# VH-VL binders against NAD kinase (nadK): the designs that were tried, part 182

Target 1, 268 residues: NAD kinase (nadK), of Syntrophomonas wolfei subsp. wolfei (q0aze0)
Amino acid sequence: MKIILVNNRFKENTEKKAQEIAGQLSALNVEVIIDNGLDEPYAGTVDFIMVLGGDGTMLRAARRYGQRAIPVLGVNMGTVGFLSNIEINELAEYLPLILREEYSLEARMMLEVAVFQQQSLLTRVFCLNELLLRSNSPRMLSFALEISGQKLEPYRGDGLIVSTTTGSTAYSLSAGGPIADPQLDAFIVTPVASHIINKRPLVVSPEREISLHLLEEREAIIGIDGQIKMDFGAENRVLIKRAPHPLLMVNLKAKPFFTSIDRSLQRQ
Key: E = the ipSAE of ESMFold2; O = the ipSAE of OpenDDE; V2 = 0.75 times the mean of E and O plus 0.25 times the DockQ between their complexes.

## First folded at step 19 (VH-VL)

Design VV14 (from SS4 with light chain E93D; framework fv_oberotatug; at its last read DockQ between E and O 0.90; V2 from the best seeds 0.84)
Fold by ESMFold2, look of step 19:
Structure VV14 (fold): chain C 268 residues (1-268), chain A 123 residues (1-123), chain B 107 residues (1-107)
Amino acid sequence: as target 1 above (268 residues)
Amino acid sequence: EVQLVESGGGLVKPGGSLRLSCAASGFTFSNAWMSWVRQAPGKGLEWVGRIKSKIDAGTKNYAAPVQGRFTISRDDSKNTLYLQMNSLKTEDTAVYYCTTVPKYDKFLAFDIWGQGTLVTVSS
Amino acid sequence: DVQMTQSPSSLSASVGDRVTITCRASQGISRYLSWYQQRPGKAPNLLIYKASNLESGVPSRFSGSGSGTDFTLTISTLQPEDFATYYCQQTYDRPWTFGQGTKVEIK
């Protein structure tokens, strides 16, 4: 069995613990590849991904590996978020279930985000939480939203969030979007400081395609999962679709979403 | 309120076939992992096999004595677990129980049991 | 395969007695050990999971302990309804195996 052990090199506690766990796994004849974020994603075949850290480390793992249909387990290193399943001090006791594949999987929808300059593809990324379009100046944006070719009346404000249901508790929530059950597949489209009063958040079928472009020259940015930033101008457009594959999250313990909402939000 | 009810047991000659059913109620059967356990008359318990829920790929595992002869299946629309038993041997004579295997928190302990159905294999 | 050995195979006891049943695994199984009760003519029911956790609805006179290879089920004050056969089971590695059983009968 071969696993990727994902940690965050900026948090030395996770890096040191990753090395310790890699040693434990190697003693059990498990081949371990460490991904601390410094190197390119591992390109070879693996059976399992173990993420040591919080939601941010899971978001990076999802962007790197989520389209490869590999089981991903979140292991919490202190502060419980929305995406971890077990605590680090429980890992040794749960290893028999992991190694024998005696676990359940939960599918989490991801976004496929394609950014164009005029007609040329600049980049394609996948994300677990959201795309943010945001003004990069004190001035508002005027922008167009199309949903499966249906042109909505122009937006005017600070920006727009296109979120998965998993991302409904992240930036979308702060901007006034609903909390969504992460077992649902949907887009949540949430305006950011809209000057148009009837622009309410939209819940949109995962089969739709969402397109955004600016209607006038302004400095804007695209944010992905709050971790990737890119400039966005009048020469650009972005196309958002449901990603081909969901993130396959491993569940070893029940983590009841609804009874934990308040505690999880206080820790964010 | 949670119930498992086995049926389909009976007398069968060696080499014959029999299909057992386990009707489930009072819980979300489609999310459950299910197992069969047997008990020869006057003897102990023996695990027969396990089937995962459909969302977990419906993975099936069997004990060695029944591999290749028994097939576990499920019909989630009818909340029913099945055990197809082929090439039956006299040593397959037992009460057959269906059970649930929790996905979470109980380290795969078998928490819900049916009343059992007797299968007798003799000439 | 992990083999589970229970001791004793049978015992006689009176109402009010403290009863101890042991279960030994042929290799370390961490806490992947459960205990079941089977009353005469009835299906088994789960008593203890994860070696020491009491299943819902099970009286507090039942307790479990152990980790690794050696496990114990204790009935602190035997009641008339506790005359039954008791089984341990490991779920550490497939095939998931039971002990041979311990019959607790009226003295």
Scores: ipSAE 0.750, ipTM 0.893, lowest interface PAE 1.3, mean pLDDT 92
Fold by OpenDDE, last read:
Structure VV14 (fold): chain C 268 residues (1-268), chain A 123 residues (1-123), chain B 107 residues (1-107)
Amino acid sequence: as target 1 above (268 residues)
Amino acid sequence: EVQLVESGGGLVKPGGSLRLSCAASGFTFSNAWMSWVRQAPGKGLEWVGRIKSKIDAGTKNYAAPVQGRFTISRDDSKNTLYLQMNSLKTEDTAVYYCTTVPKYDKFLAFDIWGQGTLVTVSS
Amino acid sequence: DVQMTQSPSSLSASVGDRVTITCRASQGISRYLSWYQQRPGKAPNLLIYKASNLESGVPSRFSGSGSGTDFTLTISTLQPEDFATYYCQQTYDRPWTFGQGTKVEIK
């Protein structure tokens, strides 16, 4: 078994812990790679991804490795969130389940976000939470939203979020989106300060495709999971699809989503 | 009521085959990991094999004595677990139990058991 | 394979007695240890999981302790219905293995 440990590069304690865990795993004849902010995702094959940190670290790990369809375990290190399954102090005890592959998996839909410059692909990103299109100025955006070839009325507002159900408790929630069952596959399209008062969010089938482009020559940005930012202009288009592979989140413990919402959301 | 009911046991000659069934009710079978455990007459318990749920790839693992001869399968639409036993040996004689294997929080303890079905392998 | 050894293999006790059964693993199994009760002609029932957690519905007179290699099942006050065979099981590593059993019989 080969495990990659993804820790929070900005938190030294997670790095230290990663090293400790790596040592422990090595002692068990497990090959370990540590991703402590590698410039590029580790190119070699791995069998298991262990994320040490919080939701942010998980999001990064998902973007970096999620397309590999490898089990991903979130190990919480003192934060609150929805994406960790066990606590760091529990890891030792649950390690046998990991090593013997006696764990359950929960498939979480990811987004495939493709940004184009005219017909040229600029970037393709797989992400767990959301794509955000927002104005880069105090002015509202005007953009076209198309869902599976259906052109909606031109959108005017500060922006738009296209989120997975996993991401429903992230920025989408703050923007007024619904809380979605993470076991459900769906897009959540949440307006950000729409010019239309009470513009409703959309719950969209994962089988559909969502496209966005600006209708005016204005500056906007695309945000991915609150961590990646890129400029977006009138010559750009973004295509959002369900990622070909979901993130396979490891469940070692029962973690009821709905019973944990109030507590977890209040602490984020 | 949560219940597991084994069936299909009987007398079979060495080298023969037999398929056991375990009918589950009272819980979401499709999400459950299941195991077979056997107990030879007057002897202790022996784990036979385990099958995960479909969502967990339905991974199967077997004890060495039955590896290559026994096959665990499941039909979630029927809430039924199966044990296909081929190339049966006299030492396979036992009461066969199906059990649930909670995948969370119990460190794989078998919390639900059927009443078992007797398999006798004899010439 | 992880070998589980119970002691004693059998014991005689009276109603009201404190009964202690031990289980030893051939290697460290953390808390991946469960205890089962099997009455004659019946299927086993889970008593304890994770070495010390009482299964729902199991009387509080049952308790488990231990970690690593040595584990103990205790019946604080033996009841008539407790005369049975008890098994420990490790699920630390496959194959999952049981102890040979401890028969608790009436003195």
Scores: ipSAE 0.895, ipTM 0.955, lowest interface PAE 0.5, mean pLDDT 95
ESMFold2 (binder alone), look of step 19: mean pLDDT 94; pTM 0.960
OpenDDE, look of step 19: ipSAE 0.879; ipTM 0.949
ESMFold2, fold request of step 20: ipSAE 0.744, 0.747, 0.739; ipTM 0.891, 0.893, 0.890
ESMFold2 (binder alone), fold request of step 20: mean pLDDT 94, 94, 95; pTM 0.961, 0.961, 0.962
OpenDDE, fold request of step 20: ipSAE 0.893, 0.894, 0.890; ipTM 0.955, 0.955, 0.953
ESMFold2, last read: ipSAE 0.724, 0.724, 0.745; ipTM 0.882, 0.885, 0.891
ESMFold2 (binder alone), last read: mean pLDDT 94, 94, 94; pTM 0.961, 0.961, 0.961
OpenDDE, last read: ipSAE 0.891, 0.893; ipTM 0.954, 0.954

Design VV15 (from MM6 with heavy chain G57A; framework fv_oberotatug; at its last fold request DockQ between E and O 0.95; V2 from the best seeds 0.84)
Fold by OpenDDE, fold request of step 20:
Structure VV15 (fold): chain C 268 residues (1-268), chain A 123 residues (1-123), chain B 107 residues (1-107)
Amino acid sequence: as target 1 above (268 residues)
Amino acid sequence: EVQLVESGGGLVKPGGSLRLSCAASGFTFSNAWMSWVRQAPGKGLEWVGRIKSKIDAGTKNYAAPVQGRFTISRDDSKNTLYLQMNSLKTEDTAVYYCTTVPKYDKFLAFDIWGQGTLVTVSS
Amino acid sequence: DVQMTQSPSSLSASVGDRVTITCRASQSITRYLSWYQQRPGKAPNLLIYKASNLESGVPSRFSGSGSGTDFTLTISTLQPEDFATYYCQQTYERPWTFGQGTKVEIK
């Protein structure tokens, strides 16, 4: 077995823990790679991804390695989130299940986000939570939303979120989007401060494609999972579709989603 | 009520074949990992094999004594677990139990058992 | 394979007695240890999982302890229905193996 450990490069404690775990795994004849902020994702093949940190680290790991369709385990290191399955202090006890492949998998839909300059592809990213299009000024954006060739009325507002069901508890939630069962595959299209006060979020089939482009010469920003930011202008378009592979999240413990989200919301 | 009911046991000659069934009720069978355990007359318990749920690729693992001869399968539409036993040996004589194997929280402890079905391999 | 050795193989006790059964693994299995009770002519029932967790519905007189290689099942006050054979099981690695059993008989 070959395992890659993805930790939070900005948190030294996660790096230290990754090194410790790597040593332990090596002692068990497991090959280990540590991604502590590598410039590029590790190019070699791996059998298992262990994420040490919080939801942010998981999102990063998902973007970097999720397209490989390999098991991904979130190991929480003192943060509150939805994407970790076990705590760091539990890892030692659950390690046998990991090494013996006695774990369950949960497939989570990811987004494939393609940003174009006219007809040229600028970037393609797979992400677990959402794509955000937002204004880079106090002025509202005017942009076109198209779903599977159906052109909707021009949108005016601060922005728009296209989220997975996994991402429904992230920024989409803050923007007034619905809480979605992560076991359901769907797009959630959530307006951000629309000029139409009662603009409703859309729940869209994962079989459809979503496209966005600006209708005026304005400066906008594309955000992905709250971690990647890029400029977006009138010459750009973004195409969003279901990623060809879901993220395979490892479940070692039962974590009831709706109870957890309810509890989390009560704390806010 | 949660229940597992084994059937299909009987007398068979060495080299023969037999298929056992385990009917599940009272829980979501399709999500459950299942196992077979056998107990020779007057002897202890012996793990036979385990099958994961379909969503977990239905991975199968067997004990060495039955590897290559026994096959575990499942029909989720019928809530039924199967044990196909080929090339039976006298040593395979036992009561065969089907069990659940919780994939969470119990470190794979077998928490639900059927009543068992007797398989006798004799000339 | 991980070998599980129970001690004793059999014991005689009276109602009300404190009964202790031990299980030793040939290698460390951390807490991947379960205890089962099997009454004559019946299927086994799970008593303890994760070495010390009481299964739902199991009387509190049953308890498990230990980690690594040495484990103990304790019946604080033996009841008439507790006369049975008890098995430990490791699920640390395949093949999952059981102890040879401990028969608790009436004295």
Scores: ipSAE 0.888, ipTM 0.952, lowest interface PAE 0.5, mean pLDDT 95
Fold by ESMFold2, look of step 19:
Structure VV15 (fold): chain C 268 residues (1-268), chain A 123 residues (1-123), chain B 107 residues (1-107)
Amino acid sequence: as target 1 above (268 residues)
Amino acid sequence: EVQLVESGGGLVKPGGSLRLSCAASGFTFSNAWMSWVRQAPGKGLEWVGRIKSKIDAGTKNYAAPVQGRFTISRDDSKNTLYLQMNSLKTEDTAVYYCTTVPKYDKFLAFDIWGQGTLVTVSS
Amino acid sequence: DVQMTQSPSSLSASVGDRVTITCRASQSITRYLSWYQQRPGKAPNLLIYKASNLESGVPSRFSGSGSGTDFTLTISTLQPEDFATYYCQQTYERPWTFGQGTKVEIK
């Protein structure tokens, strides 16, 4: 069996613990590939991904590996979030379930984000939480939103968030979007500081294609899961679709989303 | 209240077939992992097999003595678990129980049991 | 396969006695052990999971301990309704196997 072990090398706890866990797994004849974010994603065949850290480390793992249909387990390293399932001090005791595939999987929708200049594809990325379009200056943006070819009235404001249901508890929530059940597949489209009063958040079918472009020359950026930033100008367009594959999250412990909302949100 | 009720037991000759049913109520059957356990008269308990929920790929696992002869299935629209038993042998004589296997928190302990149904394989 | 051996195979005790039943695994199963009670003519019911966790609705006189290969079920103050056969089970690896049972008879 071959496992990718994802950690954040800039947090001393996670790097040390990753080495300890790799040793434990090696003693069980499990091949371990450590991904601390410095190298390209491992391209070979892998059976399981273990994420040591908080929601941010899970977002990086999802971006790197989420389209490969590999089970991903979030292991909490001290700060409870929305995407971890077990605590690090429990991992050894849960290993028999992991190694014998005695666990349940939960599918989480991801976004596919394609950025164009004119008609040329510049980049394609995947994300678990959201795409943010925002102004990169004190001035508001004027931008167009199209949903499956249907042009909405122009937006004017600081920007727009296109989120998954998983991302509904992240930036979208702060911008006034609803909390969504992560078991639903949907886009949540949330305006950021809209100057146009009637621009309410939208919940959109995952079968739709969402397009954004600027209506005036402005300095803007596209943010992906709060971790990737790219410049966005009047020559650009971004297309957003449901990704071909969901993230397959491993559940070893019950995760009662609704009864834990207040506790999880206070951490953020 | 959570309940599991087995039915379909009876007398069968060696080489014969029988299908057991387990009717579930009081919980969301479609989300549950289910197992069959048997107990020969006057003897101990023996795990027969497990089926995962459909959302977990409906994965089926069997104990070696029944592999290839028994088939576990489920009908989520009827909240019913089935055990198809083919090529029956006298050593298959037992009370058959259906059970739940919690996905979470209990390390696969069998927490809910039916009352059992007797299968007798005799010439 | 992991073999589970219970000791004793049977015992007799009086109401109020402390009763101890032992279960030994043929290899380490860490804490993947559960205990079941089966009263005569009835289905088994879960008493203990994860070696030591009491199932909801089970009287607190029942307790479990152990890890690795050696496990114990204890009934601190035996009651008349505790006349039953007790089984341990490992769920560390398939096939998930039970001990042969321990019959507790009340004098």
Scores: ipSAE 0.728, ipTM 0.879, lowest interface PAE 1.3, mean pLDDT 91
ESMFold2 (binder alone), look of step 19: mean pLDDT 95; pTM 0.962
OpenDDE, look of step 19: ipSAE 0.879; ipTM 0.948
ESMFold2, fold request of step 20: ipSAE 0.706, 0.717, 0.683; ipTM 0.876, 0.882, 0.870
ESMFold2 (binder alone), fold request of step 20: mean pLDDT 95, 95, 95; pTM 0.962, 0.962, 0.960
OpenDDE, fold request of step 20: ipSAE 0.888, 0.888; ipTM 0.951, 0.952

Design VV17 (from SS4 with heavy chain N31K K54T; framework fv_oberotatug; at its last read DockQ between E and O 0.95; V2 from the best seeds 0.85)
Fold by OpenDDE, last read:
Order: sequence, then structure tokens, then C-alpha cells
Structure VV17 (fold): chain C 268 residues (1-268), chain A 123 residues (1-123), chain B 107 residues (1-107)
Amino acid sequence: as target 1 above (268 residues)
Amino acid sequence: EVQLVESGGGLVKPGGSLRLSCAASGFTFSKAWMSWVRQAPGKGLEWVGRIKSTIDAGTKNYAAPVQGRFTISRDDSKNTLYLQMNSLKTEDTAVYYCTTVPKYDKFLAFDIWGQGTLVTVSS
Amino acid sequence: DVQMTQSPSSLSASVGDRVTITCRASQGISRYLSWYQQRPGKAPNLLIYKASNLESGVPSRFSGSGSGTDFTLTISTLQPEDFATYYCQQTYERPWTFGQGTKVEIK
């Protein structure tokens, strides 16, 4: 078994813990790679991804490795969130389940975000939470939203979020989106300060495709999971699809989403 | 009521085959990991094999004594677990139990058991 | 394979007695240890999981302790319905193995 440990590069304690865990795993004849902010995702094959940190670290790990369809375990290190399954102090006890592959997997839909410059693909990113299109100025955006070839009325507002159900408790929630069951696959399209008062968010089938492009020559940005930022202009188009592979989140413990949502959300 | 009901046991000659069934009710079978456990007459318990849920790829693992001869399968549409036993040996004689294997929080303890079905392998 | 050894293999006790059964693993199994009760002609029932957690519906007179290699099942006050065979099981690694059992019989 080969495990990659993804820790929070900005938190030294997670790095230290990763090293400790690596040592422990090595002692068990498990090959370990540590991703403590590698410039590029580890290119070699791995069998298991262990994320040490919080939701942010998980999001990064998902973007870096999620397309590999490898089990990903979130190990919480003192943060609050929805994406960790066990606590760091529990890891030792649950390690046998990991090493013996006696764990359950929960498939979480990811987004495939493709940004184009005219006909050319600029970038393709897989992400767990959301794609954000927002104005890069105090002015509202005007953009076209198309869902499976259906052109909606031109959108005017500060921006738009296309989120997974996993991401429903992230920025989408702050923008007024619904809280979605993570076990459900769907897009959540949440307006950000729409010019239309009370513009409703959309729950969209994962089988559909979402396209966005600006209708005016204005500066915008695309945000991915609150961590990646790129400029977006009138010559760009973004296509959002369900990723070909979901993130396979490891469940070692039962973690009821709805019974924990109040506590978790209030602490974020 | 949560219940597991085994069936299909009987007398079979060595080298023969038999398929056991375990009908599940009272819980979401499709999400459950299942296991077979056997108990020879007057003896202790012996784990036979385990099958994960379909969503967990239905991964199967067997005890060495039955590896290659027994096959665990499941039909979620029928809430039924199966144990196909081929090349049966006299030492396979036992009461066969199906059990649930909680995948969370119980460290794989078998929390639900059927009443068992007797398989007798004899010439 | 992990061998589980129970002691004693059998014991005689009276109603009201405190009964202690031990289970030893051939290697460290952390808390991946469960206890089962099997009455004659019946299927086993889970009593304890994770070495010390009482299964729902199981009387509080049952308790489990231990970690690593040595584990103990205790019945604080033996009841008539407790006369049965008890098994420990490790699920630390496959194959999952049981102890040979401890028969608790009436003195």
C-alpha cells in the first residue's frame, strides 16, 4: 500500500504530524509520500490519500488528486468542517481499517470546470465545492447562463456560484443557496447579489452542463473552492460538468450530516 | 423488525454443491456489509467470508479453508445474501449463519445474526 | 492468522456470581475485539464491541475491558439467562477469528 499524506502547508503542526504518521506507516511497511505543498501533485501512483487538516486542505487534495478515483480520508486537526471523517487522535485506532481496506466510501460529485479562450482550452480543473464567477469591480456583471443548451435570461449581478452538493455548505450557503444532502448529486446554481431581487437558486441535474460567459466587456474572476483565482473576460467561456469521477471519501465513522450541520456551520 | 433468515441447508455428498440464502429485512440491506459464519457441530465459530455493499464495490474476502470453493454474492433487489458452496468437504459440515457487519463505529463487530441453516456433508 | 485464546474453556457459576472471562490475542489487535453470547441451539448475539462498548439492548451487567492482547468480559451478577457459551472475536485483520469459546454453566 502506498499512501500520500496531504497536509496544510501553512500549518506547521500538520506537517509535523504528517512526518510522524509517515514514520509510523513506514514502520508498518507502508510507502508514504507527503504533499506539504508540492509544486505539482505527486505524479506517482498511490492507493490512498490521507488529508491532514481541515476542509480547505481537503479541497486542495481533491483538486490535486481527486481525478484519480482514489480513496480520500479527511483527518481533522482541530478545525471544524464537513469534510473530515475522523480526528487526528483517532487515526491510530482506525489505522487498521485503513490498511486492511475495511472502510466504506462515499462518492462525492466533483465539478469539471473548463475555461476557454475562444475555442482554446485554457485550463481544466476538478473541484469539490464550487466554481464562482464574480465581478472584479464594484459593478455588476452581465453574463449568459446556459444549462444544457437552454439559454436563461441574461444574468445581472455580482456573480454566480455553481456548487456541488458538498459545496452547498460552503460559499453557496453564504450566498443564500440551499443546504443540500451530500449524498445527492446535483449542481446548485446560486446567485450572488443578483440584480433581480430574490432570484432563486437552481438545483440542476448532474447530467446537465452549465455554461457561462460574459455579455459585456468587463473584468471578472473565476474562483475555485475559494483557493484558485483566475481572470475571466468577455473572450472566455466556462463550461461546468460533473466530473467523470467522484471524490471517493472514506468513511470510517458515521458522521450524520444533518445532525451535525448546526454545530459545524455555526463554528465555521 | 431487523431479521436475517438463512435457508438452503441440507445434506450433500462430498464434492457436491449447495447454495445458501440469507433473506434480510428490517434494514437497508443494500448498504450493509454482510458476512457468513459457520459453526461445526459442538464446535466454535468460524468466519467464512465477507462481502461489502455494492457501493463499496462488493468486495469479497474469504477464509482460507473456503477460498476458491465458496462464493459470496448478493442480490440487493431481493435483499438476499448468498453463499455458493462448491467442492464441499466433510469438514464444511456446520450451521451457517449470515451476519451484518457494521461498517461504522463498531470495528466490524457482527451485530445481527440469522438463526442459521445446517449443512451436512456426508458420504 | 491471529489466534484468540479464551480462558477458561468452561466454568461453573451460580446465579448472582461475578463471572470473568479472558481472551488473549496472539498479537496486538488494539480494540478490535468483540464478545458474543450463544445460548444452546441459538445464534450468537453481540454483547460488546470495540473491547468495551456495550451493544444496544445488552444488560449493563455485561462489561468488557482491555486493549492490545488481553481482554476481559465481566458479568457482574450472573443471571439465569446468562448461562451460555461466550466467544471473543478479533476483527483487526483477516481472517477474522474467534476464540474457542467459554461455556458458563450452572454450578
Scores: ipSAE 0.890, ipTM 0.952, lowest interface PAE 0.5, mean pLDDT 95
Fold by ESMFold2, last read:
Structure VV17 (fold): chain C 268 residues (1-268), chain A 123 residues (1-123), chain B 107 residues (1-107)
Amino acid sequence: as target 1 above (268 residues)
Amino acid sequence: EVQLVESGGGLVKPGGSLRLSCAASGFTFSKAWMSWVRQAPGKGLEWVGRIKSTIDAGTKNYAAPVQGRFTISRDDSKNTLYLQMNSLKTEDTAVYYCTTVPKYDKFLAFDIWGQGTLVTVSS
Amino acid sequence: DVQMTQSPSSLSASVGDRVTITCRASQGISRYLSWYQQRPGKAPNLLIYKASNLESGVPSRFSGSGSGTDFTLTISTLQPEDFATYYCQQTYERPWTFGQGTKVEIK
């Protein structure tokens, strides 16, 4: 059996813990690949991914591995977020379930984001939380939103968020979007500081395709999960779809979403 | 009110077949992992097999004595677990229980049990 | 396969007695151990999971302890309804095996 351990190289305690866990797993004849973010994603076959850290580390793991249909377990290192399931001090006790594949999976919708220059594809990325379109200057953006070819009235404001239901508790929430049940598949489209007062957040079927482009020349950016930034101008457009594969999150402990919302939001 | 009710037991000759049913109510059957356990008369408990929920790929595992002869299946629209028993042997004589296997928090302990159905395999 | 050995196979006790039943695994099973009660002619019911956690609705006179290979079920003050057969089960590794049972009878 082969496992990827994902950690954050800028947090020394997670790197040391990753090495300790790798040693424990190796003693059980488990092959371990450590992904601290420095190297390209591991391309070989693996059976399982452990994410050591908070939601940010999970977001990186999802972007790197989420389309490969590999089970991913979030292991909390002391700061509880929305995407961890067990605590680091529990890992040894839960290891028999992991190694025997005696666990349940929860599918979390991901976004596929394709950015074009004119008609040419520049890049395609996948994300777990959201795409942000925002101004890169003090000036507002004027932009068009299309949903499955249906043009909405133009937007003016600081930008727009297109999130998954998992992303509904991240930037989308701060911008006024609803909290969504992560068991649902949907897009949540949330304006950021809209100049047009009647632009409300939209909840959109995951079967739709969402397109964005600028209506005036402005400096803008596309943000992905708050971690990737790309320049975006009048020559660009972005197409957003449900990704072909969800992130397969491992659940070893029940996490009742609704009774824990307030605690999780207070800790992020 | 959580209930599991087995049925379909009876007398069968060696080499015969029988299908057991387990009707479930009071919980979300489609999300549950389910198991069969048997108990020969006057003997202890023996795990027979487990089926995961459909979302968890419906994975099936069997104890060695029944592998290749027994098949576990489920019909989520009817909240019913099945055990198809083929090539029955006299040592398969037992009360058969269906159980739930919690996928969280209980380290796979069998928490809900039916009352059982008797299968007798004899000439 | 993990073999589970219970001791004793049977015992006689009076109402009010403290009863201790042991279960030994043939290899380490961490805390992947559960205890079941089966009254005569009835289905088993879960008493203890994770070696020491009391199932909801089970009286507090039942307790479990142990880790690794050696486990104990204790009934602190035996009641008339506790005369039954008790089974341990490991769920560390398939096949998930039970002990042979311990019958607790009226003395």
Scores: ipSAE 0.737, ipTM 0.888, lowest interface PAE 1.3, mean pLDDT 92
ESMFold2, look of step 19: ipSAE 0.730; ipTM 0.883
ESMFold2 (binder alone), look of step 19: mean pLDDT 95; pTM 0.961
OpenDDE, look of step 19: ipSAE 0.885; ipTM 0.949
ESMFold2, fold request of step 20: ipSAE 0.724, 0.719, 0.728; ipTM 0.880, 0.878, 0.886
ESMFold2 (binder alone), fold request of step 20: mean pLDDT 94, 94, 94; pTM 0.961, 0.961, 0.961
OpenDDE, fold request of step 20: ipSAE 0.889, 0.889, 0.888; ipTM 0.952, 0.951, 0.951
ESMFold2, last read: ipSAE 0.725, 0.722; ipTM 0.883, 0.883
ESMFold2 (binder alone), last read: mean pLDDT 95, 95, 95; pTM 0.961, 0.962, 0.962
OpenDDE, last read: ipSAE 0.886, 0.889; ipTM 0.951, 0.952

